# Ledger of designs, part 8: VH-VL binders against o60147

Target 1, 175 residues: o60147
Amino acid sequence: MLEKNKYLYIFRHIQTNQVLLSQGNVLKKTALFQLPYPLQKPVAPNGMRPAKLRKDHWVPLLKVEFPNESMFQSVFMQLLNYRKYRSVQPLTSDLLKLPIPVRRRKIMRQEVPNTIADLADILNKEKFPENSVRLQLSDKSDSEYADWPPSVQIDSEEIKLSRGFREKTTVDEAR
Short names: E, the ipSAE of ESMFold2; O, the ipSAE of OpenDDE; V2, 0.75 times the mean of E and O plus 0.25 times the DockQ between their complexes.

## First folded at step 10 (VH-VL; framework fv_lerdelimumab)

Design n4 (at its last look DockQ between E and O 0.12; V2 from the best seeds 0.00; counts 0 for: pae O 3.5 > 2, placed apart)
Fold by OpenDDE, look of step 10:
Structure n4 (fold): chain C 175 residues (1-175), chain A 118 residues (1-118), chain B 109 residues (1-109)
Amino acid sequence: as target 1 above (175 residues)
Amino acid sequence: EVQLVESGGGVVQPGRSLRLSCAASGFTFRYYGMHWVRQAPGKGLEWVAIISYDGSNKYYADSVKGRFTISRDNSKNTLYLQMDSLRAEDTAVYYCAKGEWDYYFDYWGQGTLVTVSS
Amino acid sequence: SSELTQDPAVSVALGQTVRITCQGDSLRSFSASWYQQKPGQAPVLVIYGKNNRPSGIPDRFSGSSSGNTASLTITGAQAEDEADYYCNSRDSYGNHLYVFGGGTKLTVL
């Protein structure tokens, strides 16, 4: 279980491309709290703060291995802060011209590239040791959304995607 | 003008039930999530429950979970709070509040007092 | 943590500036909102988001945030500003979707 503490998984919703952050490869129901609450109509695309976590609707976008839990926690919190910041920023004029449902969908589609960019920015600022952070992407092309610092080593292998995907760990194999 | 008017409060014995209502006007009720927030005498605000615009999602504070039920009738622009198995610690002014966006309450009712005592 | 902490009481001289601070882990993830409550009255939203004031709220009220903190600032306190002030945020921890601070009683001297 100690290994899970230094792993950041970012999941995307298969339909909405919403993003959830997770410590470890198993999404917890509390992760849904990261999503806006569907308080108002028109409703955001399906999957926005659902009543129940459907794990089969989420696939890993990327995983990051940090040298230790402290570094993980730092980056994790900062990612949440970046998300918070974006949520309160004024909408661009281009977005305002769109109907609300379209606008919301467009914003949601930007969550993946934004999150990746945020991660890169955070890691650039943290100045971790060279090749100390290992990044694996479900799609290698997603790495192009940002410039990565020397601290990040991008894995040549992609995450194998499937519904309900969970990467097998040593702990899992022992079960 | 947005108006929220709570009703149904009163004095009730422990273990009994009470149903609160909140009549909403001045906005499209069916488009917004609604909240109940309570305040014990001389104490701070405590979030109680939320219901989504269409009633499909409900969440409760741990202190009331399993005992309270939030509901709404959009055809009547009314929010409800069914309170079962009332306890002394449930004594409070109960406010209905209009949710806005996903994190704040932009309008509050004047509240209705619920007193649970033997 | 599912808690927001506030100082229980603060004082400010008439015309002076006071800052009420709210602290909690939830504030790392979600924006705060602030509510003013006068005796015998319902709470009133005074600040939400980064620094947004609802219509009717004087411009002397402002909001800020940093890390796991949010602050309400009254620049040029008026007598009518004497009230209890509560911070609130969504919560990604525990079982509470929303959480209030304990409230701060502001006395205007």
Scores: ipSAE 0.045, ipTM 0.702, lowest interface PAE 3.5, mean pLDDT 87
Fold by ESMFold2, look of step 10:
Structure n4 (fold): chain C 175 residues (1-175), chain A 118 residues (1-118), chain B 109 residues (1-109)
Amino acid sequence: as target 1 above (175 residues)
Amino acid sequence: EVQLVESGGGVVQPGRSLRLSCAASGFTFRYYGMHWVRQAPGKGLEWVAIISYDGSNKYYADSVKGRFTISRDNSKNTLYLQMDSLRAEDTAVYYCAKGEWDYYFDYWGQGTLVTVSS
Amino acid sequence: SSELTQDPAVSVALGQTVRITCQGDSLRSFSASWYQQKPGQAPVLVIYGKNNRPSGIPDRFSGSSSGNTASLTITGAQAEDEADYYCNSRDSYGNHLYVFGGGTKLTVL
């Protein structure tokens, strides 16, 4: 029937640099289940699962536009699984030397580059049509974390919204 | 050298609970993710659950999600599987397995049999 | 689909070469690992990362992959190679992280 574009939205935490994936332009509370199971509650912003979603703490990192639901679902599920695989990797010797709070912070600081690299790895393997996938970043230099396939168009304009992915004009113009 | 020894298997009625343990030795347990894998009698292998090195991430097969809980005690080098609301289809030999960087299971225990029957 | 498909049984004459295959969509993205299981024993890793052999595994065991198919090859099959063989991979598409093939029973004649 009607064909409409599907978007993958990716958020970054302003303090911890943790990453959340979303099917919608506003995070749902259930997105917090992507984060490590907390060992205690409530968790400070030191990089564990918080008890509640603070939308003012999560800012746009990037969005990806797919031409159809099938492509979106394939990439979204794979990216979720890539994050799970990374979360269960053995500990390296360099990380073993660190006190636990420092180790956690170092691991969390890698989530942005790792997520971008994983997204590109998936897209390189998927063999999508040339220029069929549109990528927009909040910081265009973040595209340098990966080599992108011909299927990806990187938008020349950065995401300018400071909170969420809301389109400001829809509500304000109606008023 | 590396040893994984499962225990806690037995015969139990449907709806009951059972707790499995896996004692680890010969490697630095707190550095590695750990798995449970099961094999029903005469059937193939089925991955069940994983827990990260510090226990902060846990993932389950859909067949056991909500009923089984994986946990670990790094001070005792022990992996656990709490199995609640057991069903006949949970009857299997349960193996603990050590994960590696390239996402394979390099060491396995000898398994412990869980039988769920009336 | 995330399932891994193996033929349920294959036979090989002693000293001959046999190939056991494993097929699934996740193998386009992830390497397979291969496990040997003899009756009454725990599985033993024989191949990982496409074609890496753990220490202690005979060099007659090798792996390969092409597209969505991974293969385990045993060159010069021996009587002790008679066992069940399972492939395993990460799951690109399902809610579980790992998937095993259904297993292949190898008979050495």
Scores: ipSAE 0.525, ipTM 0.788, lowest interface PAE 1.9, mean pLDDT 86
ESMFold2 (binder alone), look of step 10: mean pLDDT 91; pTM 0.938

## First folded at step 11 (VH-VL; framework fv_lerdelimumab)

Design o1 (at its last look DockQ between E and O 0.08; V2 from the best seeds 0.00; counts 0 for: pae O 5.5 > 2, placed apart)
Fold by ESMFold2, look of step 11:
Order: C-alpha cells, then sequence, then structure tokens
Structure o1 (fold): chain C 175 residues (1-175), chain A 118 residues (1-118), chain B 109 residues (1-109)
C-alpha cells in the first residue's frame, strides 16, 4: 500500500488571532497546551489557556499537504519548536512602551504572520522535491507574509468552509 | 553589572526534594527569559529548563520533565527550580542563566552544587 | 539526530591559530553559540550568532559556519585561553530545545 498523504492543519482564534497547530482536521483539547499558562495575577484581557476548548472559536487558517509521514513529522516538530522559542523572547523596546494588556494583544496578533513566516523558513531550509508540498489558505493574501520555496505549490482555491476543516469519506457521504 | 547568584544546593537522598533559588541584579529581570543549565561532575553542560519573562511559558528537558518545576517571582527578582523525586543522575552544579534575543545565554551565575546520594 | 559533536581535546602553540569545531544537523537551521569555561568557573559566552562577540571578549575570538559545522577560531592564542569550549544550538528535531556539544579541552602549549 502507498503511503497516505499527511496534513498539517493550522487554526486561528476568531477573537485573539492566536494560532493552534493540529495533526487532525478537528482540534483536540490537548491542543490548548500550546497556549500560555494562566498567570496568578492576570492583567491581560485574553489569550491565556482556557479551561475548555470552544471549537466554534477556532477557524481554518491554512492546510499543508505532505506526500508522507516523515516530511510531515519533520515540519510539524520544527514548527512547534519555533513557537516555543518565540514564546521565550525578551521584551523589545517597542513592546516595552505599551501597557501590558496592549502588549499581549500585539504579540497575539503577530502569531498569524509569524507562524506563516516560520513555516516558510522551515520549508526553504528543507530540500523537498519541487511541488511536493501543497499549501491551501483561507485567505490567499496571507501567502504574502513569506517567500516560498519551489517545493511549495500554493493552491489556487481558498479553503471554502469558514469553520473547521472537512475530510469527506464514503461513510460520511452516506450519512 | 549583571549578577546571578544561585543558592539552595546541598546533599540529599534519592527521592527527596530540593528548591534552588537564583537572585538576579543589574538588569530588569522581568524583561527576560531565564534558564537552568546543569553540569554533572566531570561532564558537559546540559540545558534543563526555561521560563518566559512573565512566567506564562515553561519548558523542560525530557530528563527532568514531570519532576522539576521552574518558576519566578518578578517582584523579588528571583528564579526558582523545584526539584522533586531526585535521582543520583541529577547530581550536578546547577547554573541559572539569562536568556537573550537570538536564543543564547549571555550571563551565568557561579552555580550551586546538588549531590544526590544514598 | 540532535547531538552536537566536538573533538574532546585540541592543542595550540602560544601565539598560533586554532580552530574548534562543532557538528550537528541542527546547525543547518540554527547558528551556534560558544561558551568558554575555565576550571572551577561558570561558562562565559564568547561567540553568538554566526560571528558576534559580546562586550569584553577579545577580537582574537571569531566564529564561522558551513553546512552542519560551526567553528570557533582563536587567532594568536594566549595562555589564558586554555579552557573547555562548548558549542550550543537550538534543537530542530527534538524536545530538549537547547543542546550543548560535549566540550573541547583547549591546551595552550
Amino acid sequence: as target 1 above (175 residues)
Amino acid sequence: EVQLVESGGGVVQPGRSLRLSCAASGFTFSYYAMHWVRQAPGKGLEWVAVISYDGSNKYYADSVKGRFTISRDNSKNTLYLQMDSLRAEDTAVYYCAKGEESYYFDYWGQGTLVTVSS
Amino acid sequence: SSELTQDPAVSVALGQTVRITCQGDSLRSFSASWYQQKPGQAPVLVIYGKNNRPSGIPDRFSGSSSGNTASLTITGAQAEDEADYYCNSRDSYGNHLWVFGGGTKLTVL
């Protein structure tokens, strides 16, 4: 049997613009561990790890199709690590000028462009075959956050569903 | 002058707990991520843990995950490492280290020795 | 493979040039930083990024990289340069986030 294609699913929060990475087209509660720990004395309005997952608050940002599990795992692990490194960056002079709630909002709003740039950086450093990786976006203008290597084929069609991702099967069509 | 001073090391039996502290001065502590790095006697350096500037993100080496807890008190300019379920292989000098942009350790403390022996 | 490999020991004659190497897959993605450790002392950062020196580090210390290899070069080695040298990098492929090489003991003859 041929190796099945593997997908990376990236979600955006409808309010905060935070990003979650997923191996599946539906978020699991464990994805919430990618969000910051609740602070003892919180001064920021939102963006901390909630008690439960609200699936209706997370919408598709992009989907990446890899030809095999090995390529997927390499990119997924690196992207998770890039996010961890960004989370421990020191405060910059630009951010220090802002009140703490405003600062946190600005950091959260950078997650979309930063995640897209990090994905492209990883793919540019990997030497994957030409056109072996298919990228589909909910908003094609988001591809402008990065320069993409020849290995990436950007799908001409945007993700059509506004909530969640769907993988059709014969069983699902019969229901 | 940036200074990092570790304390709380000592000799403990396996399975016991110990809490390390690192007192920071000479910089604005609440702007920077802080790290613990250890060195077993006669061995090389091993990264242990990191905590973000506000404490909202914490990450650990696999060798200590589930047993060690990094924390900070920005009002006291102090970094902590709570070490539970200590093992002989945790015997090391423990350094606190200041994180910097581009992900290197620009300042280190003098270290505190933890010895875990039966 | 997340490991960083260094030769255990290197010697240099006083006033000569020496090169300490560090190899690993993560170095294709991330720049190395280099730390000097003298006996009984804490490590000291000597090179970060490709070739940046912190304030107070002599200009005889320089860094370079090619492929999966990073190098620390000391030109005109002095007696006080005798120390252990560790490379460090972020971990592209695993869970340890920061990985150190095993260290290189530099002896100045």
Scores: ipSAE 0.760, ipTM 0.889, lowest interface PAE 0.8, mean pLDDT 87
Fold by OpenDDE, look of step 11:
Structure o1 (fold): chain C 175 residues (1-175), chain A 118 residues (1-118), chain B 109 residues (1-109)
Amino acid sequence: as target 1 above (175 residues)
Amino acid sequence: EVQLVESGGGVVQPGRSLRLSCAASGFTFSYYAMHWVRQAPGKGLEWVAVISYDGSNKYYADSVKGRFTISRDNSKNTLYLQMDSLRAEDTAVYYCAKGEESYYFDYWGQGTLVTVSS
Amino acid sequence: SSELTQDPAVSVALGQTVRITCQGDSLRSFSASWYQQKPGQAPVLVIYGKNNRPSGIPDRFSGSSSGNTASLTITGAQAEDEADYYCNSRDSYGNHLWVFGGGTKLTVL
């Protein structure tokens, strides 16, 4: 069980490109609480927040393996903080000039690259040992969104997780 | 200056109803989620309910679900708590609190006391 | 609902440093906020997020977090800091729920 605590899974919504973080390889319903301003008038377009978690609407973006749980927890919390910070920032004049639907789409398109960039920035600051962090991406091209420190080893194989879930097993099929 | 002023508290018998109000000023009321938090005499804080900025979403603590109803009138900058089927364990000071950044409360009222007793 | 645990009481000598800690699984996923409550008064927000102080809160108050814990630190405790302190976070159970710690009574000696 302790071994599972060192894995970070990041999912993105297939339509909105919103991002959810998960310690487990299966999304929990509480993951939706990561989205900013669910109950308040959003600065950023949060009106598209799903009322319920549809796991089949979320696809894996990347998987990160850390040396230990402590490092995972540190990076996990920092990612949340980075996302929160962006969510409360005023919209740029350029964005404000756009119709609301267009604005929403544009902002949401930035969530994936921003999250990847955040991860890289955090890892650069943490200065973990060389090749101590393993990064596996669903799309290798996504790694180009950031410069990765020597601590990060990018796997050559892409992740093959099912939507919102770990790879299907016999047990999962029985549910 | 942000101000929250609760009213409507008093002494009621079990099974009766009471309606609390919270008058808000000093901020754009319609932008923020609002909360009720209560505190039994000599006890800790307990979250009761939340209502979204536009009133479209409401959530309750399990202890009050089905009995209490949170509502708001943004045109009057007022938050409400309808309390039905009151119980002795509902005795508390009830605070209205302003939500911020979707996870904390940056402003609180002074509270109104509700006493449920036979 | 998820539970946040605090020591019921702590003491600190005047001018010394004290740390109040909150522990719970929800803190692994959600940021904590801290509230000061003096007798007969409403709670007052003193720390939120990583280490943010609202306007009017002295700089001797600071916040930190690690794993499933959050801490409020008072560096150079003053007599007026004697109060009850509550931690809070969003709850992992249900929809948009919040949970408070049991509170810590701080005595300044």
Scores: ipSAE 0.040, ipTM 0.600, lowest interface PAE 5.5, mean pLDDT 86
ESMFold2 (binder alone), look of step 11: mean pLDDT 92; pTM 0.945

Design o2 (at its last look DockQ between E and O 0.02; V2 from the best seeds 0.00; counts 0 for: pae O 10.8 > 2, placed apart)
Fold by ESMFold2, look of step 11:
Structure o2 (fold): chain C 175 residues (1-175), chain A 118 residues (1-118), chain B 109 residues (1-109)
Amino acid sequence: as target 1 above (175 residues)
Amino acid sequence: EVQLVESGGGVVQPGRSLRLSCAASGFTFSYYAMHWVRQAPGKGLEWVAVISYDGSNKYYADSVKGRFTISRDNSKNTLYLQMDSLRAEDTAVYYCAKGEYSYYFDYWGQGTLVTVSS
Amino acid sequence: SSELTQDPAVSVALGQTVRITCQGDSLRSFSASWYQQKPGQAPVLVIYGKNNRPSGIPDRFSGSSSGNTASLTITGAQAEDEADYYCNSRDSYGNHLWVFGGGTKLTVL
């Protein structure tokens, strides 16, 4: 039987700061279904699902290597659910006072720090062995959005790939 | 006070459709997520669906994905549930419920009965 | 596991204290809420978070949690407390994003 992926790849949109989660180092078009369903009225681009996946608009945010596929799948599902819960939370009065396009932009700007905080919260609640989860960021200062458990080793080397997470060779399974 | 009033329930054959409505009053409807929760006769509560305050996010229990569609019209203070391809196991009282900041259901309607039978 | 487990029935003598429990893995991540349902009526929220009571809920209702278990306690049970009680939580692990326990029928003797 073929081995399954144990890597989590997270992308951000260069303009909107929306976030997409991926099992692979290349985004598939179906990843767009993670974004909100478009409203029936014309709205500002923030919070909207684009009609097409523009791969040149999505850049690496972070990459995580888990000890095994089972742990990857558990964290991936939890991240998707954390985002869903956040997306249906009532808004504060401060946000509700803003014009709709401005409000949506402010909500979207929080997706990067919120996703990083969600990841850390999940990893703090899991009892992984010390240094068993390797985290690599495109911008190391983003690690400051959260407090990381002893299980996480933050790679000192930032992600520098020009096409997201692609490398010269592919790691299709666990190895 | 907060009022949630469901309507649109009835008896239908399997494979048919129904549309439920929930009229809301006594609170600012457009601030809150709204939910559908159902209860089969003699059974417990089952969460069905949620829609965000502006309708931009919708999520469903696996048992109804692809068959049910939640929607809202904030100008009419109304929540909807379009139920297609109904099955016998969809027979239940359907409640609309108001969501809150800490993700609990603070107000419920009295429910509308949907019976799916041959 | 995404399931919330409750005992199906519990009895209490009038004026005594009773505890209703709810167990599930998601309760490590998310606090439970508790709903009272009397026959032929809609559920009513009685406890949210760990131990917050909505306005109008008597102070004999309280909540607590430890590990993967949440509890609803009724101190000095009254006849009007006879009902079904459901716990509810968000589900970190499944596609039913809100999960209810199976319910506990409380009988006041």
Scores: ipSAE 0.612, ipTM 0.835, lowest interface PAE 1.3, mean pLDDT 85
Fold by OpenDDE, look of step 11:
Structure o2 (fold): chain C 175 residues (1-175), chain A 118 residues (1-118), chain B 109 residues (1-109)
Amino acid sequence: as target 1 above (175 residues)
Amino acid sequence: EVQLVESGGGVVQPGRSLRLSCAASGFTFSYYAMHWVRQAPGKGLEWVAVISYDGSNKYYADSVKGRFTISRDNSKNTLYLQMDSLRAEDTAVYYCAKGEYSYYFDYWGQGTLVTVSS
Amino acid sequence: SSELTQDPAVSVALGQTVRITCQGDSLRSFSASWYQQKPGQAPVLVIYGKNNRPSGIPDRFSGSSSGNTASLTITGAQAEDEADYYCNSRDSYGNHLWVFGGGTKLTVL
């Protein structure tokens, strides 16, 4: 049980690019609580929180291994705070000019790069020991969204996409 | 704490079969790939086989391919290695090891000795 | 399958620094992991990735890599560090196999 406690998985929705944080490689139903309520102000687009978790709609974006659970928890909570902060910020003039459906899509598309940038910012501030945090991305090019501190080492392997539940390793490729 | 306990080792004659077991605890067994690694007496480590978290994928070293079968029962948190057509060169301590990420083993059992001799 | 090569034996004086190196083409593509094995005991993971130590491993153990090589460094060797050390990585060939180095016996003088 302790092993998964130091692993952060970030999943993205395959259609909307919404982002969910997970402790462990399997999404829990409670992960949906990370998404804003439709009535939350500023008014989130209706439907941003699905009624049910469809695991097959989510794929791993990145995996982070922390030295211990405490560090994981710190970063996890900070990520949620960053997300919350963004959710309450006024929309930019550029976004307001767009039709609502287009605006919704654009906002959702920003969640992936924003989350990656948030993670990098948090890790830069935490000043963890050098090479103590391992980052594995589904697409290595996503690492370009941010500058990573010396505490972070990017894995030579990429996470392979796996619909349904969890990260797909090379051993799980034929699934 | 993570524990891996191998069993089933013993002395067998060439051509015979043996089944090893590895009981796992202290982690979510069904989340992780599991490996068998062996070590001949006085020799180095040799990777033998791997099975995916759900048992859907299996890979073997060329030295055991076609003779050994790796399997698992996630409901029992147990890893297995069915060894058929055993040879003298299969004599070794067999370790079960927990996979992590895609390339290292973070926990090992204490091993079980398999001796193949006429 | 590909192979990883290690020196079969190295020595280090107590309190001094020693580096054990592993070489192989697989190391160009995959990260190495290092395992310590004492007589009659199972291997223990001591370093993985670029320079990650599992819990319980002393900070005198460190890892590095360059090109087709990976190295385990013990800075300030202790008597208890006398053991066999094995490097490991994924295999560049075949069905995603794993490969171990031949092992290095470290003697602490």
Scores: ipSAE 0.005, ipTM 0.581, lowest interface PAE 10.8, mean pLDDT 86
ESMFold2 (binder alone), look of step 11: mean pLDDT 91; pTM 0.942

Design o3 (at its last look DockQ between E and O 0.07; V2 from the best seeds 0.00; counts 0 for: pae O 5.8 > 2, placed apart)
Fold by OpenDDE, look of step 11:
Structure o3 (fold): chain C 175 residues (1-175), chain A 118 residues (1-118), chain B 109 residues (1-109)
Amino acid sequence: as target 1 above (175 residues)
Amino acid sequence: EVQLVESGGGVVQPGRSLRLSCAASGFTFSYYAMHWVRQAPGKGLEWVAVISWDGSNKYYADSVKGRFTISRDNSKNTLYLQMDSLRAEDTAVYYCAKGEQGYYFDYWGQGTLVTVSS
Amino acid sequence: SSELTQDPAVSVALGQTVRITCQGDSLRSFSASWYQQKPGQAPVLVIYGKNNRPSGIPDRFSGSSSGNTASLTITGAQAEDEADYYCNSRDSYGNHLWVFGGGTKLTVL
């Protein structure tokens, strides 16, 4: 069980492209707390956090395997901080000119590329050993948008997890 | 501005329990891991415990594992440390510290003194 | 025993440069952070990452790293810099998670 804590799964919402981080291949209800509160400063409009977690609305974006849980925790926390930082920044003039619904959609669409970029930036700043971090993407083309450090090995195989869940196993089917 | 204010320290006998609190303000409390760090009189800093942003993960130093419990209430912006089975070697100033970027502490409280003595 | 080691004490003349070094295996993987502590006060973050200073920290403070070491350098030491300095990093996985150095007492002469 301890070894499984070294895996980072990132999910995106199938409609809004919002992003959730997960320690493990099953989304927890508490993952929704990653999304901005209505009371939070102005980048995230009110209502961006769903009231309930619909696991079937989230698909895997990428999977990251770290050498150990400590490295996972470091990167996980940094990703949250990067997202928070963006959420408290003033909106650009271009965004302010857009109607609120359009603005919301545009901001949400940026979450996936921003998260990938954040991950790459964080890993570039860390001093992890060469090829010690394994990255698997649902779409390999997404890896081309970031400059990855030598510590990252990109898998040739794309992830094929079910929505919001780990891949079904014999045990899962028996439930 | 970020503020962390510890409370609950005092003098207790060995084997007794004490609960510390840390009131946080000036930042989004629920986004950050929070830590307890202690310092025995005239000694160095010792990391004690950490709790994740959502409270789902808790980790402890070996010296306090099984005796101390870290918790948080994000609705109250408060961090807690339940200290059970206290020992003389637990005597220290206890600081709450805000975690940042997964590896460092950018803000510290002023600390609260815990004295364990017969 | 600490996984990070520091010299217990160093001295520097006023206006001169001093380097405080921290050594440990964890520093091969994780960045160090440095904290200044004056008597009767809480620790204050002075350096983190490669060479990042928090707001309010003078530019005479700088950080560096090499191999399993991290260093805090004060270029042009001032009287107010006399304090204890602690390095910190992530520790071995699952047991400690964070570890402090033993601290270095800096005396400004």
Scores: ipSAE 0.019, ipTM 0.626, lowest interface PAE 5.8, mean pLDDT 86
Fold by ESMFold2, look of step 11:
Structure o3 (fold): chain C 175 residues (1-175), chain A 118 residues (1-118), chain B 109 residues (1-109)
Amino acid sequence: as target 1 above (175 residues)
Amino acid sequence: EVQLVESGGGVVQPGRSLRLSCAASGFTFSYYAMHWVRQAPGKGLEWVAVISWDGSNKYYADSVKGRFTISRDNSKNTLYLQMDSLRAEDTAVYYCAKGEQGYYFDYWGQGTLVTVSS
Amino acid sequence: SSELTQDPAVSVALGQTVRITCQGDSLRSFSASWYQQKPGQAPVLVIYGKNNRPSGIPDRFSGSSSGNTASLTITGAQAEDEADYYCNSRDSYGNHLWVFGGGTKLTVL
């Protein structure tokens, strides 16, 4: 009935607003390869790839359910590529006037709206059947970053999980 | 006037290494992503690698991933390609190219020939 | 498939109009760019976006696109237009990120 890997999970960093894409409901260390590589090693600058995955720093942004694995893989690959293309765009004139740390912060602050816009752009172009794609957001106002095609049904329920997309058991309290 | 000048090509045996350089002038190098594109003799163009404006993002074609390393030095306006574990199939003219808007390559160097022959 | 498909060769009589095509699924998402390459020389950008010409490219060169197809048109072909022509696009569906077509050899008769 249901196929594996038909869910897209997107995480947001609590401080930088950077985005990580995941095909699993728990981030793996390999997702950190989506972050830029540190330019100088003694201390990773803000927003650069850390040595360890801090799962408490990454919270749910949105989840997408596709009709099948093939559609998921197509959108996931395209979205990963869109992020790579954005990372190698030339600087705009507004950014060129800013010190490098300020430039990086402004670029990172656009990742949430840019990722949501790119997801919608892909879904508008792929011509999926009406209501075949279920979108669930942690903050429904984030849907306003894009115009969604008829294929997308936005879930009325927001994601309420405090960390990750897996529900915590009632007996697992970490200190 | 935008200019890109590659150097460092030559004849090497399989398994050896080469480092290519591309000297850039006539534009502000640190504003742009830079690319390597190659062309095997008698064949078409193949994209090889890209590096972001500050060098913090690098991506490679699958055919070279794990063997080639792109880098840049913005203080010297220079792009590099370190090519390790060279194979006969890496024989090509290697071009550096300036990216524009992330969509196209508006300026190309003259190319440098790498020949890998046993 | 991430492939961009071009006919390997096309001919045109001097002064006539020729159209070189490029097909691929990624062209539904991304505009093609077109490069002219003469023997022993580096490629030169001739068309980017849908129909933009860089400075120094003659106005006989134009571009168009529809669906998964992009086209380069040369109106009033001249002898110096004899070259290989490559389309290029970003890749929606594969691991290469930027994909070139196989190239089209234009012969001006």
Scores: ipSAE 0.728, ipTM 0.871, lowest interface PAE 0.9, mean pLDDT 87
ESMFold2 (binder alone), look of step 11: mean pLDDT 92; pTM 0.949

